# Ledger of designs, part 2: VHH binders against c4kar8

Target 1, 263 residues: c4kar8
Amino acid sequence: MAELSTPSPASPAPLDGGRGDELEKFTLRGARQILQLLQDLITHRGLITAHTGGGHSFMTAVLKVDEERGRVVLDPSPDPQANRRALAAPRLTCVTQLDGIRIQFPLVGLGEGQDKGRPALFAPLPAEMLRLQRREFYRLQVPLAHELSCLLKAEDLARKPVEVSARVIDIGAGGVAVVVPTGAAEFVIGGTLPACRLALPDGEPIELDLEVRNLNRQTQRNGTEQLRVGLRFAALPRAADTRIQRYIFKTERALNAKARGGL

## First folded at step 1 (VHH)

Design v22
Fold by OpenDDE, look of step 5:
Structure v22 (fold): chain B 263 residues (1-263), chain A 124 residues (1-124)
Amino acid sequence: as target 1 above (263 residues)
Amino acid sequence: EVQLVESGGGLVQPGGSLRLSCAASGFTFSSYAMAWYRQAPGKGRELVAGIYSGGSTSYADSVKGRFTISRDNAKNTLYLQMNSLRPEDTAVYYCARDSLEYTGDFYESPMDVWGQGTLVTVSS
């Protein structure tokens, strides 16, 4: 009776999780956020380069967002060949810029038709939009052991004031990124959160105003959904800046020393 | 192993010039956007210049017209030519890599790899 050694299932190679996490920081997946960004593109008459693959592209614009039908209306190319390529492409990669920030989003399921008697291209709303912004300042990844927190003064969906304790995941001279439970508060990009409190290990919390710059929903490995909020320091007192810089320098030095085997 | 190694830092007089180099290894250098950051004493680390995989460049306003970022893909090397140096340019300069590989669609991403830095001191 030969014991058939059941081959141990090959552990799936760890997905190089690091690249995906960084992209997620700039990925909008919320329906409201996507709609708002598309509306902003309409308002600003942003020209979009639509890539159809094979090195081909054409210029277009978002003409309308049809929320009821869940679709976006695009301006067709004056070149019939470009439109044919777009319709034949499995995916249209749209690239544009708004307020100096590069925006990229995929469209799938393109069709042609008419909008108010004019030729138009139609696609379902994008499932995600990338808002790519270069950092002006380096942000230190906060060690989990430091447990930095920020008390956010925000509003809920009913516009009732709420206080949310958020974990700080990165910090720099220009701001912080925090994570909050989904639904803890309503955040609006460009909105100001007044009189927030940043807790550092070296003393009393720092009171400061924060501007919401980025919102990203993240699913943790355990399946829990969290909201990552990128926050800019709207007004930072000199003393607070000094404390933040001191913390960053000290922490970075410690991390580097550890990486070199010195600790 | 992915690695960035800066060189070329040193002491220079105001108005002088310096060229920094960053040697990249362990990845397809030509497929990544790269950047120079700097950190002055008591200040935050700030972006100095960036270069996309396609060759487009960006500069901080403080260095525009004085600094030039460039790359040699054959040598896996990033450069920063610094001219008309000022005392306020004194900092540790860091080379950094974007986290995203260029696929023809993406040109910008957060920095995920950093060098150890090279010190530039501008003093009379």
Scores: ipSAE 0.013, ipTM 0.291, lowest interface PAE 8.7, mean pLDDT 83

Design v46
Fold by OpenDDE, look of step 5:
Structure v46 (fold): chain B 263 residues (1-263), chain A 125 residues (1-125)
Amino acid sequence: as target 1 above (263 residues)
Amino acid sequence: EVQLVESGGGLVQPGGSLRLSCAASGFIFSEYDMAWYRQAPGKGRELVAGIDSGGYTSYADSVKGRFTISRDNAKNTLYLQMNSLRPEDTAVYYCAAQKSFYGLTSYRPSEYDYWGQGTLVTVSS
């Protein structure tokens, strides 16, 4: 009788740092704010998933904040191997949730020692802590069948105006990610693309200004290179925002219904 | 007909606990963001706690660590567990519902589509 090892609930994966600029508004850097949030984690006995890299993680908790020494005390793993990995890791990515808010923070310079005669892990206070609510960070993966597109007004390498029809691959309240052929236009992070047109299934395209936030080159399975462009809505009329949100909601509902076997 | 019916209010001593319930009907409960508001005598209505359709919660600073909002979509019911109650928690507590839109965060009273009649919580020695 092969004991079906119930797959351990997948530890929450850390958010990919590739969205760094978009996450800045959710990042706490103030010393007082960081200390308060760490204290809140202690008060609520928040369990933390500590990622050591290589797909490894262990459960821990903040036991204490030592303000005088500028360090955080963590509960070590009962697994000595996990602790060894943690100590060897250049960076520990800690992920937790407090009151329905996802919290993520890096720890560097991890050491081991004792706190009140008990084994403990020590690290300098994090320089930053990410605090995200689901709604603020939510991005809907656009179904291929919906064929959302965005007409981008950009420039080529010669600074000549070009229009590029880009497929929208994900959409949220704050922006869209699109894919364009490599070389179709020149994009600069922080640059604004004025008077672009986002096509939704429910009506006329939405005219809006877009700010380039990230660029990722991707190679498709067929060997074709494409450029993924993360775009922020620089100026979005309220009516447009409502339409986008409605689309997101309806689409997610439909996807969930399908996943449940209802469609 | 849409209905939000609050229950569980009453008289409790300081330091005591209460659990409020809000029974929802007449709409698809799982598609709504829910919240508890309260109104103390002579004061305006204020947010106590919110829970979106995804289960993410928000709390007023005054109740953080003491109150817990939760929902049971199978029962179409919103809950507020209130622990360590204080005299300043005395108020009429209202259940509110707002159609959920992903990526939108609004806790403004004017944005809620439906309101309950409220249940009175009195914290007194």
Scores: ipSAE 0.019, ipTM 0.325, lowest interface PAE 6.1, mean pLDDT 86

Design y29
Fold by OpenDDE, look of step 5:
Structure y29 (fold): chain B 263 residues (1-263), chain A 124 residues (1-124)
Amino acid sequence: as target 1 above (263 residues)
Amino acid sequence: QWQLVESGGGLVQAGGSLRLSCTASGRTFSSYDMGWYRQTAGNEREWVAFIYSGGSTTYADSVKGRFTISRDNAKNTVYLQMNSLKPEDTAVYYCAAEGYSSGWYDESNYFDPWGQGTPVTVSS
């Protein structure tokens, strides 16, 4: 009876940096904010998964923030090999959670030494830290095959009402990102689009109000310009929320299964 | 407050072995990380070996492969087995404890107190 070694729970994977524009609002770059967040991690004993690349990671913690020297002190791994990998890595991606909020930050220029006579890893302070609350900010990349769409009720340049069918590129509990042709409508950040219709694969479209949160112009590979619009659910009925959550969960499971070679 | 008492030091010939012991006072020894340090006259105290409350160990490069740190929680004692001793290993050896219960580093629980030390002399 071959004891099926229960696969060790996969270390949380770092968020793909490609989600660049939407993540900016959740990225801390202020020196004071970064210092405070690092101090919070220390205070709350935040366990950190440090990714060294190549699928390797080790558990660490922020031990100290040295403001005078502009560096962070990390707990080294008990595994010398892990420490060697960390030191050799061009970048250490640190992932942790604090009060249900996912925190991710890069460290570059890692070195080893002693802090107060104890072995430690040192790195310059991170230039940025990402702080995401899972439920509100997690966005599932929508598979192209699902062809999710959102009918937007917007206005053109003349403030004439127009309806724009937009492809949904990502979806979360808090909203969607869509792409529209440039010039299809005028969008204003903070503006509300009333009585829009989100189409999910599982049934009738969901009617909802959307708030414009961000706008990004993108050039496609074919040279065509499109507008990415980040939209927040302004008022979402409970039933609709449940449907969206179910869709996300089901899709994530399917994607994970496929990634594992199961589909 | 804990008291640490080091013992086992002495004179040994190069290539010889010694076993140092550090006994901690108190009842919560298992919750502490323990370390061995050494100091020579006129120099700063240097780290030698460390054993975490969870049992993992780490060593300075200068002693790696020669020294072994271990602990007996039932006896509130940490040991340093020193093999293949060299004249450069001559120093006063000190034991230190980091007092925390969770296994997490806490600056407020930094090494306190230090023991009185035990001298080790390695002759050529």
Scores: ipSAE 0.007, ipTM 0.248, lowest interface PAE 10.5, mean pLDDT 82

Design y36
Fold by OpenDDE, look of step 5:
Structure y36 (fold): chain B 263 residues (1-263), chain A 124 residues (1-124)
Amino acid sequence: as target 1 above (263 residues)
Amino acid sequence: QWQLVESGGGLVQAGGSLRLSCTASGRTFSSYDMGWYRQTAGNEREWVAFIYSGGSTTYADSVKGRFTISRDNAKNTVYLQMNSLKPEDTAVYYCAADVEYYSESGLPDEYDYWGQGTPVTVSS
C-alpha cells in the first residue's frame, strides 16, 4: 500500500523582479511602515515561507523586531540543512500573507544566534517590503458552469485580423486569463488587443481593450495543446469595473457557501 | 452603485469623545478594507486608521492610543471611536472602502469608494 504522499501545498513562489516598475508603487521603504508591518506579522503569527534559492524554502515566522539593534528575529527551521542553506544564501526572500494581502521582503546578512536561550536567526531589517493589497492581483477561478468568454480581436501569423472566442478561466479586477486553441492567433507580450468583448452572466458583453501580459502553453490530458493568455484590462470603464467586481464577489460568496455545505 | 455615508460628526470639547460611523450600501462589505481619512482646509487629506477585511487594524501615530477603528460586517458599517480629542483633530473625516496600498503620506494610490465626509470640530 504505497502511502500517496499528499503533495505538500506548493509554497508561494516569490514574485519575479521583472515587474519592477509596476511593483514600485507597492513597495514600502519607510522605516516606520516596515516596522509596523513586521509587528503586524508578529501579532498575527504569520507564517512565512523563506526562500533560500535553488528551489529551496522553509517555514519561519518573525519572532521579534529589535528596533534598537535594527534587526529582525526569525524562527529557525527544525531542519538543520534548511538553516545552513539560509545562512549560506546571499538573500532570503520571505513571502507571506496577511489578511489576504501578499507580503514579500528580502533579508540579507542572515546570522544565527540565540534569543532568550533559544536558537534563532537574525537579520538586519529589510530595506523594503512589498505589500500587494490591490484586488487586481486576486484572481477568481471561474466555475466551468459560468462559461465566461472573451472575444479577442487579434491577428494571425499573416497579420490578418481574426476574432477568437476564448474561455475565461480566471478573472480579477485587473484582468483575465483565457484559453485559446494553439494557432488561433498570434499574441505578443505587451501587445494591445483593442475592442475585445468580455461576456459576463449578468448582461451584455463589456467592450474593453486588453494587454497581453503572459503566454503559457498547456498540454491537456487528451494531448491537445492550448494557449493560456494572461490579459490585463488596459482601459476599463468604471461601470464595467463595477460589474466585474460584483461578479467576482457574488461568485466567491457562492463558492464559499457551497464549501461550507450550505448550498 | 456602492455608496459610503459618514455620520456622527459634530462639535465636541477638548478631551471629549466622538464616534463616527460609515455605512456602505453594498452587500460585499466584508470583502473591503476600510479606512478613515481626515482633511483640514488648505491641507492634503491624511490617513487616520485602517481596518482590513480580516480585522487587523493600523493607526497613524497622531491618533494611536486615542482612536479605535472597528467594523460590523452585519451592519455594513465601520466605526471610528475617537477619545481624548484635541483641537488638532478638527477636520472633515472621510470614510474610504477598498483602500489599496497607501504611501508614506498615507494616501492610497487608488480607491474604490469615498464618503462625502463628516465634519468634526474640537473646541479648546
Scores: ipSAE 0.000, ipTM 0.230, lowest interface PAE 11.9, mean pLDDT 83

## First folded at step 3 (VHH)

Design a15
Fold by OpenDDE, second read of step 4:
Structure a15 (fold): chain B 263 residues (1-263), chain A 125 residues (1-125)
Amino acid sequence: as target 1 above (263 residues)
Amino acid sequence: QVQLVESGGGMVQPGGSLRLSCAASGFTFSSYAMSWVRRAPGKGPEWVSTISGSGGSTSYADSVKGRFTISRDNAKNTLYLQMNSLKPEDTALYYCAKESDFYGTELYDSPFDYWGQGTQVTVSS
């Protein structure tokens, strides 16, 4: 009778996608701080995106913090399928914003029940909450007139090297989002694209390494599908960082001036 | 500081109409897609509609398609939701939500970074 060693449940993927050391200073682990932040989310009627894995998510909100029972009460999804996924997931990754600060926290041990006669989801209080205050996460929407592009060095389905010229739709100190035609290349979250070239209006393209952080399929008005790829700057020279920051600042200022009727 | 202030909610009978407004400030309004999200009692938030920054593209949840119309006036920094043929199931707190500035660098994102306090819509006989 070979004891089928039940594979140890794969440790839930770190919240940080492997950036644990860098994010530690932004991670709250104090019970009081966590409770306060959850209460603030209630007060501000925080819209939370709960990720269940596999590219699936649903919107929820904190209904209540039950300190006595050490649990958080969430709104269930109006979609029964989303709730099933949530309950089946070993971990929810919850993401929200408060006062311009990105908040991320895990929930494990999700259950369903009723709160005051209404359907609700229940989970133990999160052990940690990540508060991302860094300006590097801010993304400037790139004006169409600027026509920023990024040459991506990627691979196709056959792992053949391909170069894809991608339009940059937003840019921040920490990375860019680009759009590519569907099927132009294969992207893997967490994968590195080396020696890419970011074209800025102010000079020669910047060579940099990019890490794939997000993939989102989008359907255009014309029915054509495109892939939005979120990319982090994996290695950015100081000079390049300065150029990017300058561009962002200048562009933001111009956009704000225009919005105020100055141009 | 980013502010979103919803208005126009109220009580209406089934089949009635309402027009919601959202006054936006503290950011370049036209640079961001805007959305309506609603939260009904006992239900989590539900996406209702989105409009692009330019207003050239709109999308709707199936539950409201053909009945609701999202629009915006970028000169007035205002988002609208025209709601026609209202049903009891449309009863909810309606939020105006701004497209997030944080997508692209993180594995897990939220589509919204700011929202208002909401305006209550109640559809009842």
Scores: ipSAE 0.811, ipTM 0.932, lowest interface PAE 0.6, mean pLDDT 87

Design a22
Fold by OpenDDE, second read of step 4:
Structure a22 (fold): chain B 263 residues (1-263), chain A 125 residues (1-125)
Amino acid sequence: as target 1 above (263 residues)
Amino acid sequence: QVQLVESGGGMVQPGGSLRLSCAASGFTFSSYAMSWVRRAPGKGPEWVSTISGSGGSTSYADSVKGRFTISRDNAKNTLYLQMNSLKPEDTALYYCARESEFYGTELYDSPFDYWGQGTQVTVSS
């Protein structure tokens, strides 16, 4: 009778997709800090996106923190299917923002019940919460008039090298988000795109390596599906970093001036 | 600082109408798609409607389609939601939310980066 070693439950994927060392300084693990941050989410009526895996998510909010029971109470989705997915998921990855600061935390052991006679989701308090305060996570929305582009060196479904010209929709110190036509290339999260070229208005394109960090399919107004790709700068020369920072700063200043009634 | 302030909520009878407003400040309003999200008692947030930065494109949840109209005045930095033929099921706290155009380097994202405190809409007989 071979004891089928029950595979040890796969350690929940790190919140950071493998950036654990860099994000440690932004990770709260103190019980008091976690409670305070959750309370802040309640106070600010935080809209939380709970990711259940497989590209599925639903919106929720923290209703209550039950310190006595060591649990957080969440609003259930109005979609029963989303709730089923949530309850079946080994882990929820919750994402929100407060005052421009990204907050991310895992919930495990999700259950359903009632709070004050209303349907609710329950989970143990998160063991950690990630609070990203750094400017490196700030993304400038690229004005359409700037027409930033990035030439992506990728592969198609047949693993044939392809070059895709992608519009840059946002840029930060850490990377860019781009839009590509659906089917233009095959992107894999965690994959590296080497020797890409980022076109800035101030000069020659910057050659850089990009790492795929996020994929999101979006339907345009005309019904055309586009793929948004979040890309991290994998290796950025100092000179390139300076140029990118300068562009961001200059653009932000211009946008702010305009917002204040400037030209 | 980005601010979103909702107004126009209240109590109405079934079949009635309300117009919600959201005053936006601290960012280039026209550069962002804006959304309405509502939160009913015992239910999590529900997306209601989205309008593009230019106002040229709109989308609606099936539950409100044909009854609600999202619009914006970019000159006034204001988002609107005209709600007609209101039903008790429309009772909720309504939030104005800025769509995040950040599909950044994070594995998991939220569709909204800023939202207001909400305005209460109550539909009751």
Scores: ipSAE 0.778, ipTM 0.920, lowest interface PAE 0.6, mean pLDDT 87

Design a32
Fold by OpenDDE, look of step 5:
Structure a32 (fold): chain B 263 residues (1-263), chain A 125 residues (1-125)
Amino acid sequence: as target 1 above (263 residues)
Amino acid sequence: QVQLVESGGGMVQPGGSLRLSCAASGFTFSSYAMSWVRRAPGKGPEWVSTISGSGGSTSYADSVKGRFTISRDNAKNTLYLQMNSLKPEDTALYYCARESDFYGYELYDSPFDYWGQGTQVTVSS
C-alpha cells in the first residue's frame, strides 16, 4: 500500500515580474535626458522626497547639476538624523513631480560636503530616471480576488471572427489592459474591436468598442506566453463610465482599507 | 490639470506679519489635506503646517507654532498661511502642497503629490 505523497502546493510566485517591463517605456537612461530633467527640476524648484529606506524619508531639492564631475548636488535635511540615514543608505530613492508628471530616480554613493560654503549632499548622476506620465486616466490594478473579464471580438490569423475571453489586469476611465493566450487572436495596434463586453461585478456586462493601443508579449514563470493587450475605450456610454468609475472607487477603497489593517 | 499658485510673499521687518495665499485648481480642493512647506537655502525644505480637507484639523511645526496659522476657504479653493511675529529664520521660499491620498499603488509613499512654484518670504531688518 504505497502512500502517495501529495505534492506540496507550490507557493504562488510574486507577480512582481510584469511591472518591470511596463516601467521600461517610462524610464529615461539617456545622459542628456537625465541632465535636462534634473535641470528642469532646478528651474522649477521642485521639491523632492528622498527615501532612505525603513520607512524614513526627508524633503530635499536639487541645487545643482555638476556635469563635469558627473554629480548632483542636493539640499541636506534640517534634521541631522535624516542626513545620517541618507548617508548610510545604500540607495536613496528620490520622488518628485514636474508638470504633473511623477518622477522617480535612484541615487547611490551619497556623500556630504560643501557647495559654495554651504552644507550639501552629493551623489553621482542617476543612471536612470522614471518619468511616469500620468495616463490621462488613473488605472487600477485589478485584484485577483476581484476578477474582471472582457470578451473581445477579434479576428484570427485567417481573419475569421473569434471571441476571446480576456482577464482584465488594469482598468481606468480611458481603457483596460487585458491578457490573452498567445495565438488566441490577432491584434493590430490602432485596430478597433467592436462590441466587446466588459464584465463588472455590479451587473450585466458593458458593451463597448475597444481600440488596440499596445501589445506586449509576456512569459509567465511557468513558461507559458501570454499577450498583454492595452485597450482604449473607443466609445463609452455615460452609464458605462459611471459604472467603471464606481467600480474603481469601491475597489480602491477596499484595497486601502485592507492596507490599513482594517480587513 | 492640478495647479497650485502661491502668492502674498514679500519683504518684512522682524516682528512683522504676512499672509500667504494658495489658489488651487484642477481637483476637488475640499477632499485633500493641504500643507505649507518652506525651503531656505542651505537648510533644506521643511514642513511648516498642514490642514485637513474640511479644515477641522491643523498641525504645525514646532518652529512656527503659536506664530503661524493655517486656514482654508473651500468655497474659494484657497489655502492661507497667516504668519505673525516673523523672524529672520523664517526667510524662505514657501510652497503650497497637496497631501497625497494613499491609493496604495504608488511605488513609494510621498507626503505630497503636487506643489506650486512657491512665494518668497524675506524677513530682514
Scores: ipSAE 0.067, ipTM 0.574, lowest interface PAE 3.1, mean pLDDT 84

Design a35
Fold by OpenDDE, look of step 5:
Structure a35 (fold): chain B 263 residues (1-263), chain A 125 residues (1-125)
Amino acid sequence: as target 1 above (263 residues)
Amino acid sequence: QVQLVESGGGMVQPGGSLRLSCAASGFTFSSYAMSWVRRAPGKGPEWVSTISGSGGSTSYADSVKGRFTISRDNAKNTLYLQMNSLKPEDTALYYCARESDFYGTDLYDSPFDYWGQGTQVTVSS
């Protein structure tokens, strides 16, 4: 009776090592910078989405930075179950925005307690904070109104070839993030999906090879579970690159025009 | 620049009513779903309600369903929250938040991309 080792829930893939060098430019590691950014989040009453893994998240906020003790104080979730998940998680990934800049930071060693007689979550100060300024690593978030799709050539659990139509949620010069139904295919980080087809609005789909870089399960508001797959362009022809860049530019311009109240 | 400015908060007795307003500027208001989020001390942020860009669809947290009504006037770029039958548990800072029109980044999404400074609602006898 071979004990089917239940595949250990895929640990949130480390920030992709190849993106590591690029992300390093946007990563704050200085203690003073980290403290200042956390204080700014307090000042601006930042709404933070805390991801606990397994596709679960809750909203929180920074209540206090305790420099003397080297810890950050967070609001607990109003949902006791979310707090339990948070405390059980080896890592909390916090995401927020400040002045249009995405901020992401990990918290490790989460504990619960009281701050001034109120329930609170406590964690050591983050060792690093990612501050993504729009310009350089701009992944265009694909508007819902302008859906892009990618036909993925993957395999199922039985290693049978399957085709999965995936919605593209973001696109950049280096790759795409897509969402697929859970169980639609099996993905392996570092694996290559050959001869995939990216559908752009300007013409025929682009055939390309994609490398799986990250996997993240997410539960939607409606309770449906989806798998987010980060994909790198493994080999992109120059013509395809030009088309992708053109799309990004055009779409960005349109979004900016809309944001400015332009019809 | 995107701006959201909440107003209408105050102190009210249990069972009372308040109407919150959020003035939006710096973007095409009707193109975005809008939400109310509240933050009570010691309870963290809690989603309250969402309304679609057109105003044709609304959703509510179970805790406020039947008591609160979200609405919007796109001509005035204003979001509203009518709060009836207020309870002490409704005491919180109420934020107006714009829902992101895109689904998250490679790894993690944020449901909101902009929010205001909030307006304080206090329900006390």
Scores: ipSAE 0.608, ipTM 0.853, lowest interface PAE 0.8, mean pLDDT 86

Design a36
Fold by OpenDDE, look of step 5:
Structure a36 (fold): chain B 263 residues (1-263), chain A 125 residues (1-125)
Amino acid sequence: as target 1 above (263 residues)
Amino acid sequence: QVQLVESGGGMVQPGGSLRLSCAASGFTFSSYAMSWVRRAPGKGPEWVSTISGSGGSTSYADSVKGRFTISRDNAKNTLYLQMNSLKPEDTALYYCARESDFYGTGLYDSPFDYWGQGTQVTVSS
């Protein structure tokens, strides 16, 4: 009776060390900068998603920055179980946005207590905060009227090569997000899909290598499960990059024009 | 620039009703799913409801199911939350939030990319 070890849900891959150099440019480590950014989050009532690992997260907000004690005060989850997970986690990965800029920061040493007689979570100030300002991280939502597709060369559970036509739901300079039927292929985070084909409206498909960066299962209202796959451009020729950027720019302009009532 | 402005909050007795509105600007409103999130004192933010860009799909937290109704008017770029049978535990700052479309970053996701300043709802006898 061979106990089929249910593969442990793949822990979200650590911030991939290879992007380390690129991310370093966007990482704030100055105490004053960190404090200011946290204050900005308070001022803007930032909704923060705190990830505790294992695919679990909860929404929180910064309540206060205690400079004297060198700590940040967070709202606890309304879910006691989420708070337990948070306190047990060696690290929280906090993610939010401010004015369209993605902000990410780790918190370690989380504790619970009270602030002004109300339950609160406490952590030392983050040692670093990531602030992604570059347009390269911007993702354009692909309009339904302008469907993009990506032919993925993947493998099935038997490691047999399969081709999956995936709808592109968002696109940026760095990659695409696609949706595929559940079970269409097996994807591994960090895995490379070679010689995929991205179909743009302006000409022939672009051949490119894609790296799987994120997997998210979604259940549609109709009960159908879809897999959202975040893909990074692993090797993008300059000509392809130019085409992608042109598409993004053209589409954004069209969307903005429509929003302004110009179309 | 993306802007979300909530309105319609106020004080109401238990069992009463309120209708919140959120005026959206600076983006194609119909292209985004929209949500209501609330934050009560001493409690972290809580998801309340979501509506798809077309308005064809809605979801609710169990705590508000059957009492709250999310809707939208895409022609007016406005999101609504009809709140009926209000309870003291519904007291919170209510935010209108745009669902994030960033699914491909490979980083941890946040469900929302923009939100308003909120409108206060107080349910008290």
Scores: ipSAE 0.522, ipTM 0.817, lowest interface PAE 0.9, mean pLDDT 85

